# Miniprotein binders against Rap guanine nucleotide exchange factor 1 (epac-1), part 1

Scores and structures below are computed, not measured.

Target 1, 139 residues: Rap guanine nucleotide exchange factor 1 (epac-1), of Caenorhabditis elegans (p34578r516to654)
Amino acid sequence: CGYSVMAGKAEKILEYVLETRIDALGDDISELDVFVEDFILTHDAFMPDNTVCNFLKSYYFRTPYRATRDSITDSCTEEVRCKRRVVQFVYVWCSLLRVNFFLNPVTNSFVEELFCHVIDDRKRLGGMEDILTRIGSIR
Structure headers, positions and changes below count from the first letter of each chain, unless a header shows other numbers.
F, E and O stand for the ipSAE by ESMFold2-Fast, ESMFold2 and OpenDDE, each averaged over both directions (binder to target, target to binder). V2 = 0.75 x the mean of E and O + 0.25 x the DockQ between their complexes.
[cut] marks letters that were taken out.
The coordinates of atoms that the task and the answers printed are left out; those that the model quotes come from them. Centres of patches stay.

## First folded at step 8 (miniprotein)

Design q15 (from p1 with L28F L32M)
Fold by ESMFold2-Fast, scan of step 8:
Structure q15 (fold): chain B 139 residues (1-139), chain A 94 residues (1-94)
Amino acid sequence: as target 1 above (139 residues)
Amino acid sequence: SKKVEITIRVTGDDPEKLREAIERIRIFAEWMARKYGLEVEVEVRVEGNEAEIEIRITGDPELAKLVAEFIAMYAERLAKKLGLKVEIEIEVEE
Protein backbone atom coordinates (compact mmCIF):
# COMPACT_ATOMS: atom_id res chain seq x y z
CA CYS B 1 0.00 0.00 0.00
CA GLY B 2 1.02 3.56 -0.70
CA TYR B 3 1.92 5.00 2.69
CA SER B 4 3.30 1.75 4.11
CA VAL B 5 5.62 1.26 1.14
CA MET B 6 6.84 4.86 1.37
CA ALA B 7 7.52 4.48 5.11
CA GLY B 8 9.51 1.29 4.49
CA LYS B 9 11.77 3.06 1.99
CA ALA B 10 12.29 5.98 4.36
CA GLU B 11 13.17 3.60 7.20
CA LYS B 12 15.80 1.93 5.00
CA ILE B 13 17.37 5.30 4.23
CA LEU B 14 17.29 6.22 7.93
CA GLU B 15 18.94 2.89 8.77
CA TYR B 16 21.67 3.66 6.23
CA VAL B 17 22.15 7.10 7.78
CA LEU B 18 22.48 5.64 11.26
CA GLU B 19 24.82 2.81 10.28
CA THR B 20 27.17 4.64 7.91
CA ARG B 21 26.85 8.41 8.24
CA ILE B 22 26.10 8.87 11.93
CA ASP B 23 28.61 6.17 12.91
CA ALA B 24 31.36 8.22 11.23
CA LEU B 25 30.34 11.48 12.92
CA GLY B 26 32.54 12.67 15.79
CA ASP B 27 31.68 15.09 18.59
CA ASP B 28 32.03 18.17 16.37
CA ILE B 29 28.76 18.86 14.58
CA SER B 30 30.58 21.10 12.09
CA GLU B 31 31.79 17.85 10.48
CA LEU B 32 28.17 16.84 9.82
CA ASP B 33 27.69 14.87 6.63
CA VAL B 34 25.68 16.77 4.02
CA PHE B 35 23.44 13.72 3.50
CA VAL B 36 22.55 13.60 7.22
CA GLU B 37 21.81 17.34 7.34
CA ASP B 38 19.63 17.19 4.22
CA PHE B 39 17.76 14.14 5.53
CA ILE B 40 17.01 15.86 8.84
CA LEU B 41 15.94 19.12 7.19
CA THR B 42 13.75 17.44 4.52
CA HIS B 43 12.51 14.20 6.11
CA ASP B 44 9.09 15.64 6.97
CA ALA B 45 8.41 15.90 3.22
CA PHE B 46 8.43 12.07 2.98
CA MET B 47 8.39 10.76 6.57
CA PRO B 48 6.43 12.28 9.48
CA ASP B 49 8.27 13.03 12.74
CA ASN B 50 6.20 10.40 14.56
CA THR B 51 7.35 7.74 12.08
CA VAL B 52 10.99 8.78 12.47
CA CYS B 53 10.70 8.67 16.27
CA ASN B 54 9.03 5.25 16.19
CA PHE B 55 11.78 3.86 13.95
CA LEU B 56 14.52 5.33 16.14
CA LYS B 57 12.88 3.82 19.21
CA SER B 58 12.80 0.42 17.50
CA TYR B 59 16.42 0.77 16.39
CA TYR B 60 17.52 1.75 19.90
CA PHE B 61 16.29 -1.65 21.14
CA ARG B 62 17.73 -3.69 18.25
CA THR B 63 18.74 -7.28 19.07
CA PRO B 64 22.46 -8.00 18.60
CA TYR B 65 23.42 -10.04 15.53
CA ARG B 66 25.17 -12.88 17.41
CA ALA B 67 22.96 -15.30 19.34
CA THR B 68 25.51 -17.48 21.20
CA ARG B 69 26.78 -17.00 24.75
CA ASP B 70 30.33 -17.16 23.40
CA SER B 71 29.80 -13.81 21.66
CA ILE B 72 28.25 -11.95 24.60
CA THR B 73 30.95 -9.24 24.57
CA ASP B 74 30.34 -8.67 20.84
CA SER B 75 26.59 -8.54 21.47
CA CYS B 76 26.95 -5.88 24.17
CA THR B 77 29.21 -3.78 21.93
CA GLU B 78 26.73 -3.86 19.05
CA GLU B 79 23.79 -3.13 21.37
CA VAL B 80 25.53 -0.04 22.75
CA ARG B 81 26.48 1.04 19.21
CA CYS B 82 22.82 1.01 18.14
CA LYS B 83 21.89 3.14 21.15
CA ARG B 84 24.78 5.53 20.44
CA ARG B 85 23.67 5.91 16.81
CA VAL B 86 20.12 6.83 17.81
CA VAL B 87 21.17 9.33 20.48
CA GLN B 88 23.74 10.93 18.14
CA PHE B 89 21.08 11.29 15.43
CA VAL B 90 18.70 12.95 17.88
CA TYR B 91 21.49 15.27 19.07
CA VAL B 92 22.15 16.36 15.48
CA TRP B 93 18.40 16.76 14.85
CA CYS B 94 18.03 18.96 17.94
CA SER B 95 21.16 20.98 17.06
CA LEU B 96 19.80 21.83 13.60
CA LEU B 97 16.22 22.65 14.65
CA ARG B 98 17.00 24.17 18.09
CA VAL B 99 13.86 25.72 19.68
CA ASN B 100 11.61 24.23 16.96
CA PHE B 101 12.64 20.72 18.06
CA PHE B 102 11.28 21.36 21.57
CA LEU B 103 8.18 23.21 20.39
CA ASN B 104 7.16 20.00 18.59
CA PRO B 105 5.40 17.72 21.13
CA VAL B 106 6.40 14.60 19.17
CA THR B 107 10.15 15.23 19.20
CA ASN B 108 10.08 16.73 22.71
CA SER B 109 8.30 13.68 24.13
CA PHE B 110 10.61 11.33 22.24
CA VAL B 111 13.81 12.87 23.63
CA GLU B 112 12.41 12.63 27.16
CA GLU B 113 11.66 8.93 26.59
CA LEU B 114 15.15 8.33 25.19
CA PHE B 115 16.73 10.01 28.22
CA CYS B 116 14.87 7.64 30.55
CA HIS B 117 15.91 4.63 28.46
CA VAL B 118 19.56 5.71 28.52
CA ILE B 119 19.50 6.15 32.31
CA ASP B 120 17.94 2.70 32.74
CA ASP B 121 20.36 1.02 30.31
CA ARG B 122 23.38 2.56 32.03
CA LYS B 123 22.53 0.36 35.06
CA ARG B 124 23.10 -2.84 33.05
CA LEU B 125 25.46 -1.89 30.19
CA GLY B 126 29.03 -0.65 30.12
CA GLY B 127 30.08 2.08 27.72
CA MET B 128 26.93 4.17 28.17
CA GLU B 129 28.56 7.22 29.78
CA ASP B 130 29.24 9.10 26.52
CA ILE B 131 25.68 8.39 25.38
CA LEU B 132 24.25 9.71 28.67
CA THR B 133 26.43 12.82 28.42
CA ARG B 134 25.24 13.42 24.85
CA ILE B 135 21.52 13.06 25.54
CA GLY B 136 21.92 15.02 28.78
CA SER B 137 23.27 17.92 26.74
CA ILE B 138 20.00 17.96 24.79
CA ARG B 139 17.85 18.36 27.91
CA SER A 1 29.41 6.51 -15.16
CA LYS A 2 26.33 4.75 -13.88
CA LYS A 3 22.96 6.43 -14.38
CA VAL A 4 19.85 6.18 -12.22
CA GLU A 5 16.54 7.02 -13.87
CA ILE A 6 13.33 7.91 -12.05
CA THR A 7 10.03 7.99 -13.93
CA ILE A 8 7.26 9.71 -11.99
CA ARG A 9 3.72 9.69 -13.36
CA VAL A 10 1.27 12.05 -11.64
CA THR A 11 -2.45 12.11 -12.36
CA GLY A 12 -5.16 14.48 -11.14
CA ASP A 13 -8.16 16.53 -12.18
CA ASP A 14 -6.87 19.85 -10.80
CA PRO A 15 -4.42 21.35 -13.34
CA GLU A 16 -3.11 23.85 -10.76
CA LYS A 17 -2.18 21.12 -8.29
CA LEU A 18 -0.68 19.04 -11.09
CA ARG A 19 1.49 21.97 -12.16
CA GLU A 20 2.51 22.58 -8.53
CA ALA A 21 3.54 18.93 -8.12
CA ILE A 22 5.62 18.99 -11.32
CA GLU A 23 7.45 22.18 -10.37
CA ARG A 24 8.15 21.16 -6.78
CA ILE A 25 9.41 17.71 -7.77
CA ARG A 26 11.71 19.25 -10.40
CA ILE A 27 13.11 21.82 -7.96
CA PHE A 28 13.60 19.20 -5.23
CA ALA A 29 15.38 16.81 -7.60
CA GLU A 30 17.71 19.53 -8.88
CA TRP A 31 18.44 20.79 -5.37
CA MET A 32 19.20 17.33 -3.99
CA ALA A 33 21.42 16.35 -6.89
CA ARG A 34 23.48 19.54 -6.67
CA LYS A 35 23.82 19.17 -2.89
CA TYR A 36 25.37 15.71 -3.31
CA GLY A 37 27.59 16.65 -6.24
CA LEU A 38 25.52 14.73 -8.77
CA GLU A 39 24.45 15.66 -12.28
CA VAL A 40 20.73 15.72 -12.99
CA GLU A 41 18.52 16.02 -16.06
CA VAL A 42 14.77 16.51 -15.77
CA GLU A 43 12.30 16.04 -18.62
CA VAL A 44 8.58 16.72 -18.23
CA ARG A 45 5.72 15.68 -20.49
CA VAL A 46 2.11 16.69 -19.83
CA GLU A 47 -0.86 15.08 -21.56
CA GLY A 48 -4.36 15.88 -20.38
CA ASN A 49 -4.67 15.25 -16.65
CA GLU A 50 -1.41 13.27 -16.48
CA ALA A 51 2.22 14.36 -16.19
CA GLU A 52 5.32 12.23 -16.64
CA ILE A 53 8.56 13.40 -15.07
CA GLU A 54 11.79 11.66 -16.03
CA ILE A 55 14.79 12.36 -13.82
CA ARG A 56 18.23 11.06 -14.76
CA ILE A 57 20.98 11.20 -12.13
CA THR A 58 24.66 10.69 -12.93
CA GLY A 59 27.55 10.46 -10.50
CA ASP A 60 28.59 8.36 -7.51
CA PRO A 61 26.41 5.23 -7.81
CA GLU A 62 25.72 4.89 -4.07
CA LEU A 63 24.68 8.52 -3.66
CA ALA A 64 22.72 8.53 -6.92
CA LYS A 65 20.62 5.57 -5.74
CA LEU A 66 19.96 7.18 -2.35
CA VAL A 67 19.05 10.54 -3.90
CA ALA A 68 16.72 8.73 -6.31
CA GLU A 69 14.93 7.11 -3.35
CA PHE A 70 14.71 10.51 -1.64
CA ILE A 71 13.12 12.05 -4.73
CA ALA A 72 10.68 9.14 -5.10
CA MET A 73 9.57 9.40 -1.48
CA TYR A 74 9.22 13.18 -1.74
CA ALA A 75 7.04 12.81 -4.85
CA GLU A 76 4.82 10.18 -3.16
CA ARG A 77 4.34 12.37 -0.09
CA LEU A 78 3.66 15.51 -2.14
CA ALA A 79 1.15 13.75 -4.41
CA LYS A 80 -0.69 12.40 -1.36
CA LYS A 81 -0.79 15.88 0.20
CA LEU A 82 -2.13 17.40 -3.04
CA GLY A 83 -4.71 14.63 -3.61
CA LEU A 84 -2.96 13.37 -6.75
CA LYS A 85 -2.30 9.82 -7.92
CA VAL A 86 1.33 8.88 -8.37
CA GLU A 87 3.29 5.98 -9.82
CA ILE A 88 7.08 5.81 -9.62
CA GLU A 89 9.69 3.58 -11.25
CA ILE A 90 13.41 3.64 -10.55
CA GLU A 91 15.91 2.01 -12.88
CA VAL A 92 19.66 1.61 -12.38
CA GLU A 93 21.96 1.08 -15.39
CA GLU A 94 24.56 -1.59 -14.86
Scores: ipSAE 0.000, ipTM 0.196, lowest interface PAE 12.0, mean pLDDT 72

Design q19 (from p1 with W31R K35W)
Fold by ESMFold2-Fast, scan of step 8:
Structure q19 (fold): chain B 139 residues (1-139), chain A 94 residues (1-94)
Amino acid sequence: as target 1 above (139 residues)
Amino acid sequence: SKKVEITIRVTGDDPEKLREAIERIRILAERLARWYGLEVEVEVRVEGNEAEIEIRITGDPELAKLVAEFIAMYAERLAKKLGLKVEIEIEVEE
């Protein structure tokens, strides 16, 4: 259906942003302001907050396909990378909306859930320290 | 490079809402194109209570298509939110 096709395309664009722009961010958050502004101003028109949060949650738990059964270490590294991208995106989103981000039950609930997932994953995965620090700074 | 054209026709009785739709669509198209390293040209024609927005995107074929589809989706949702009628056509030059 048309709706399904449109939803898939929007998710592809968000994936691209996460994998290229956010991945390159480092500690210079200002480079993402233009896209974050467009996203915040427009996503409600084509994708409600709940859908965006669900996409980010799915991306956070994504298992990289390119890892063979003999490359478990590479799989873990890419898995952590996906989690870092999601947390960085949420951090930028929150920084722009500030109090309004937390007054919105959808985004506030999502951040709380994401925080719990980061804590849980830290017990299983190495390399989560910077991710935990970043999401902790959101609260 | 491949060229993708999107034609958005918006109709409504409120001239301010119509102008708002035109500006937001134009700004989004220009920002997304700049963000993804694509070239964009926007042409707007307004006659009465109808506006035709023609967006031409040039660059990486897959990104140009994705950006065009994103703009179409945004335009549809924005028009609905503003109470405007919208008709969208996307043409890919192969």
Scores: ipSAE 0.005, ipTM 0.195, lowest interface PAE 11.8, mean pLDDT 71

Design q2 (from p1 with E23W I27Y)
Fold by ESMFold2-Fast, scan of step 8:
Structure q2 (fold): chain B 139 residues (1-139), chain A 94 residues (1-94)
Amino acid sequence: as target 1 above (139 residues)
Amino acid sequence: SKKVEITIRVTGDDPEKLREAIWRIRYLAEWLARKYGLEVEVEVRVEGNEAEIEIRITGDPELAKLVAEFIAMYAERLAKKLGLKVEIEIEVEE
């Protein structure tokens, strides 16, 4: 149907945001692109919070498409990069919506779940320290 | 140059809501084009309780398509929220 097609396009935009805009952002939210702000503030017009959270969850656990068995270090680095992108997006989302983000059961539950995943992954993966600090600052 | 054209037709009995939809859609299109270094041309025709908004975006093909899709999604959801009927067509020049 029409909605399925539109939802797929919205996911493509979100993926673009994660891989280009959020990835380039770094630690300072003042570098935030207006496209990212507009997407976050208007996403509910074309993509429900539950759908956004589910996509972010799947992206967080994404394995690198280009990984080879001969590049274990590169594979781990790219895995951490996907996790960093998701946490950074959520941090920006929380920062823009403030109290309304935490009053929403969907986003609040997602942040709690994400925090647990980051803690667990820190035990397994190197390079998670900045991600843990960022997600910890949300809670 | 490569162009993407969006034709949005909005219909409704409330002229205030129709005017609101036109303004918001135009503003978003112009703002996104400016932000991403795309050229945009917006033409609006109003006849009775129907408005036709024609948006032409010129520039990087991939960005132009993405921006056009975003505008289309926004317009469709906005029209539904305002209780307006909407029809959208997108044409890509290749």
Scores: ipSAE 0.000, ipTM 0.132, lowest interface PAE 13.2, mean pLDDT 71

Design q23 (from q22 with A21L E62L)
Fold by ESMFold2-Fast, scan of step 8:
Structure q23 (fold): chain B 139 residues (1-139), chain A 94 residues (1-94)
Amino acid sequence: as target 1 above (139 residues)
Amino acid sequence: SKEVEITIEVTGDDPEKLRRLIKRIRRLAEWLARRYGLEVEVEVEVEGNEAEIEIEITGDPLLAKLVAEFIAMYAKRLARRLGLKVEIEIEVEE
């Protein structure tokens, strides 16, 4: 029904953005940035902010690849990678919308919730320092 | 039969930028089709400083339209960044 039908399929586009485009933002790759920018500026046409936030929250807590004892470090790295992707996406989102991002109760509440999760996860996981710094720069 | 057809006409003086745009659009269309269980056919014709990219999408009508609109927006943005001129037409079969 309306948004529900579109949102389920549009979440797969969000996965694409996170898994392929967001990883390259640190390199200022223009082609990848344009893809992410376009999605952020147009998502409201087919996916409301609460749906985007709910998907990002779910992605942030994704289970890493099945790991053997010898690959525990790789498993933890993949978990941190998912968290980094979400925070970097939110950073770009905030950077494009500026004050309008924080005037929206949905996105503002989501950023506060995400910040708390990053702080908590930093206590449990290594390699979270850059993620905390980035989410902190938004606030 | 196809659900949606995208025709992208692009013009520019730098053949490397033109080639880059074509390659990126093709990869995006093919990846989105595989991800969403759609069928996609991409045809490219290059003549001097001009290229025509035709993308036919078959499958779920709502998703095919969404994917087509996304590809069109991506192509416009990338072309503008590369300093290329682009004209896009989307045809939806009802």
Scores: ipSAE 0.000, ipTM 0.163, lowest interface PAE 13.9, mean pLDDT 70

Design r7 (from r1 with W56E)
Fold by ESMFold2-Fast, scan of step 8:
Structure r7 (fold): chain B 139 residues (1-139), chain A 97 residues (1-97)
Amino acid sequence: as target 1 above (139 residues)
Amino acid sequence: SPEQLRDEIRKLMDALRQAIEYVKQGDPDRALEQLRDVIQKLADLARELGDPELAERLEYLIQFAERYLRSGNPDLAVEFLTMYIQRLAKRLKELES
């Protein structure tokens, strides 16, 4: 459908941010990439919050490419990496917008939903401790 | 006037399409130079017409475009520019109705 094509273009930009810029961030947000800040502060000029949140949810549950029998562990680590990228992006987003992030029903509802997903995933996946700590610091 | 704003939006859309062609040719610096000029003129016009929010968003677009065009990823730059053209087309349609 034409609607999904338009969503795909916006998703490509956000995917780039998650995969190339967010991975460079550690625990110290003072080293935040200016590109990531610019994207977060300007995204509403061409990408509404609902679209961002929907893509982030989709990316959080992304299934890695079909793995061979020998690559099952690599698939699990990639799954956790996708979840970490989404949570780190949301953490940065919240840090820049502060109270305004939580006053917005779209972003507030999304972070609550994301927190529940992280708790559930921690029970079935290893390597989720830092992700739970990060999302917990938002709530 | 609304007619002048519509004309400037069309000029920006043309500049964005031209920027895509320059990126495809491997010349993002030329794309950025021409795009900056058109965006700044539209931002100035939006401010004169009483739309400072649009002017601010257009000024951010200049910075954003610079980062995408200098990212070294031409596919990403093309996708960004294409998406923005579509958003402007929607705005133009609203102004024409």
Scores: ipSAE 0.000, ipTM 0.190, lowest interface PAE 12.1, mean pLDDT 70

Design r8 (from r3 with W79E)
Fold by ESMFold2-Fast, scan of step 8:
Structure r8 (fold): chain B 139 residues (1-139), chain A 97 residues (1-97)
Amino acid sequence: as target 1 above (139 residues)
Amino acid sequence: SPEQLRDEIRKLMDALRQAIEYVKQGDPDRALEQLRDVIQKLADLARELGDPLLAEFLEMYIQRAEKYLRSGNPDEAVERLTYLIQFLARRLKELES
């Protein structure tokens, strides 16, 4: 199906945005790339909100490649990084749409669900404080 | 090479500025011709950057600008092309650092 193909391509672009543009954003949304802003505002042309939310949820719970235990890479910090990317993206999305973000039941229910996941994950993972603060500021 | 990459990005920015100028002159057909050239050069840039998803993202964005031009919305097209120039300027600055 043409729509399935387009959705798959859009998911890869969204992953690219999360891993390169959003990851570089840090704590200051005022430094947001104008290109990322436009992507968020125009995603409906190729990716409906429920698809975006489903992808973000999947990415939030992404299981990063588990290298051999002798790897220098901390798998815990990589897991937290995926969660930070998703929360940062949602924060930017909410900041751009404002009240319209919460009037949409799809995005509203997703951010509520995401908030619960962040609270739960903070109990088992270190380095979640900035993520919790960010998601809390969305409410 | 980094020097070739910077030169390629500058050329793409110039081509996009030219497309905007054509739109402002009331010549959307000339702008569309310019944008086709930009799409072709993005494939080369993607190869050099080793980032094919970036090329797809940029191509998608240019296609949206083309759609605005074809539908008689030049201001919206100029806005999208300006965003693209700003994105490329940021990438160029990152490579310079």
Scores: ipSAE 0.006, ipTM 0.221, lowest interface PAE 12.2, mean pLDDT 71

Design s6 (from s2 with W56F)
Fold by ESMFold2-Fast, scan of step 8:
Structure s6 (fold): chain B 139 residues (1-139), chain A 97 residues (1-97)
Amino acid sequence: as target 1 above (139 residues)
Amino acid sequence: SPEQLRDEIEELMDALRQAIEYVKQGDPKRALRQLYMVIFKLALLALELGDPRLAFRLLYMIREAADYLRSGNPDEAVEKLTEAIQQLADRLKELES
């Protein structure tokens, strides 16, 4: 391991937002945390939209080594929880930017791609229905 | 892990110095964005490394500096950011010995 592993500090901030702030919102994302809003409105200064979208895509497919099978969300796995966090973040992002979110080809292309992934994952994973409903409301 | 803490503190100090530079250049918007990044990094430091006392103290000072910038008080913002840098410098000195 070298000093190059120090790269990705901006990604650690986004990971914190997803795991701590977005996760805490649960199913009701109508109440927005100030830190999440500030991050979304200012991230382009230190983390371009393309970098955010690439990280979210990687996080969506994340499977932690110590994932537990049982959860309080009706048999949802840690894998599904990561997908929910990403979709909820994107929904909040869209809600703040409104039409400008779709006018930006980077974010528009990303949400189209993400929607296809959610459709595909619903075929093999339980607990995806609320995630599909959420991302469907973006389209 | 102590090496990671030292690196994080140095990065925070550099980020705060850059924010002060943006203020001096008459760019409070870029300074504010830099401060938001520092706020999130401090939240990670408190959560990840379990060092909440320094993190909370710094968060308070940096948020106050951001408020000064929003209200058009750049001199007060710079003073508060300079105090935050001093707190981080004191911590680095402690870790060196």
Scores: ipSAE 0.000, ipTM 0.159, lowest interface PAE 14.3, mean pLDDT 73

Design t3 (from t1 with F24W W77F)
Fold by ESMFold2-Fast, scan of step 8:
Structure t3 (fold): chain B 139 residues (1-139), chain A 94 residues (1-94)
Amino acid sequence: as target 1 above (139 residues)
Amino acid sequence: SKKVEITIRVTGDDPELLRLAIEWIRMYAERLAKKYGLEVEVEVRVEGNEAEIEIRITGDPEKAKEVAERIAYLAEFLARKLGLKVEIEIEVEE
């Protein structure tokens, strides 16, 4: 019974947060869902930062399950939505932890890596401009 | 000061999921109570595939009730997501 088993289960909770609680690029953290705030403040008890970052990276690169040849536009929209959810989650995470977020080499390194991915994806995908603006506000 | 007591019974066949749920509920209760300036005591008893978590919150009764309700909501959410069974009792005492 190792970290990999517990991480997989915890990752389902994080997936739920991304899919149901984080969906808009909002600036008002005062209206943040209490569950999201508390998850971010307590996740290290069951899911270390490197595990969170690794899951977020995998989620960022998810492609939707569909017949892609018949519905390319829908696939691209869902792909961008996954990227938007990850960037917004990181923005909320940074906003709650403030300087402690940037003093942590794991989260700081992840933000830099994520920024590079957003820059690259902007060349390929439409709808990335607001995501770039948001991740840029973190760096 | 008033006390609010929450009893959460969690049942599951996977001991790692049970442990995860217990720890998350405990941490959430402690940090949320601290945020509201409340005193909290958490006791856990595990028997086989069932855990009983007793949370006692002392302080402002309105804040204590709000914290208790939020803890209950988290417990139900975790049970649903992790495939665990949960039963919750909230008692306000004088």
Scores: ipSAE 0.006, ipTM 0.248, lowest interface PAE 9.9, mean pLDDT 72

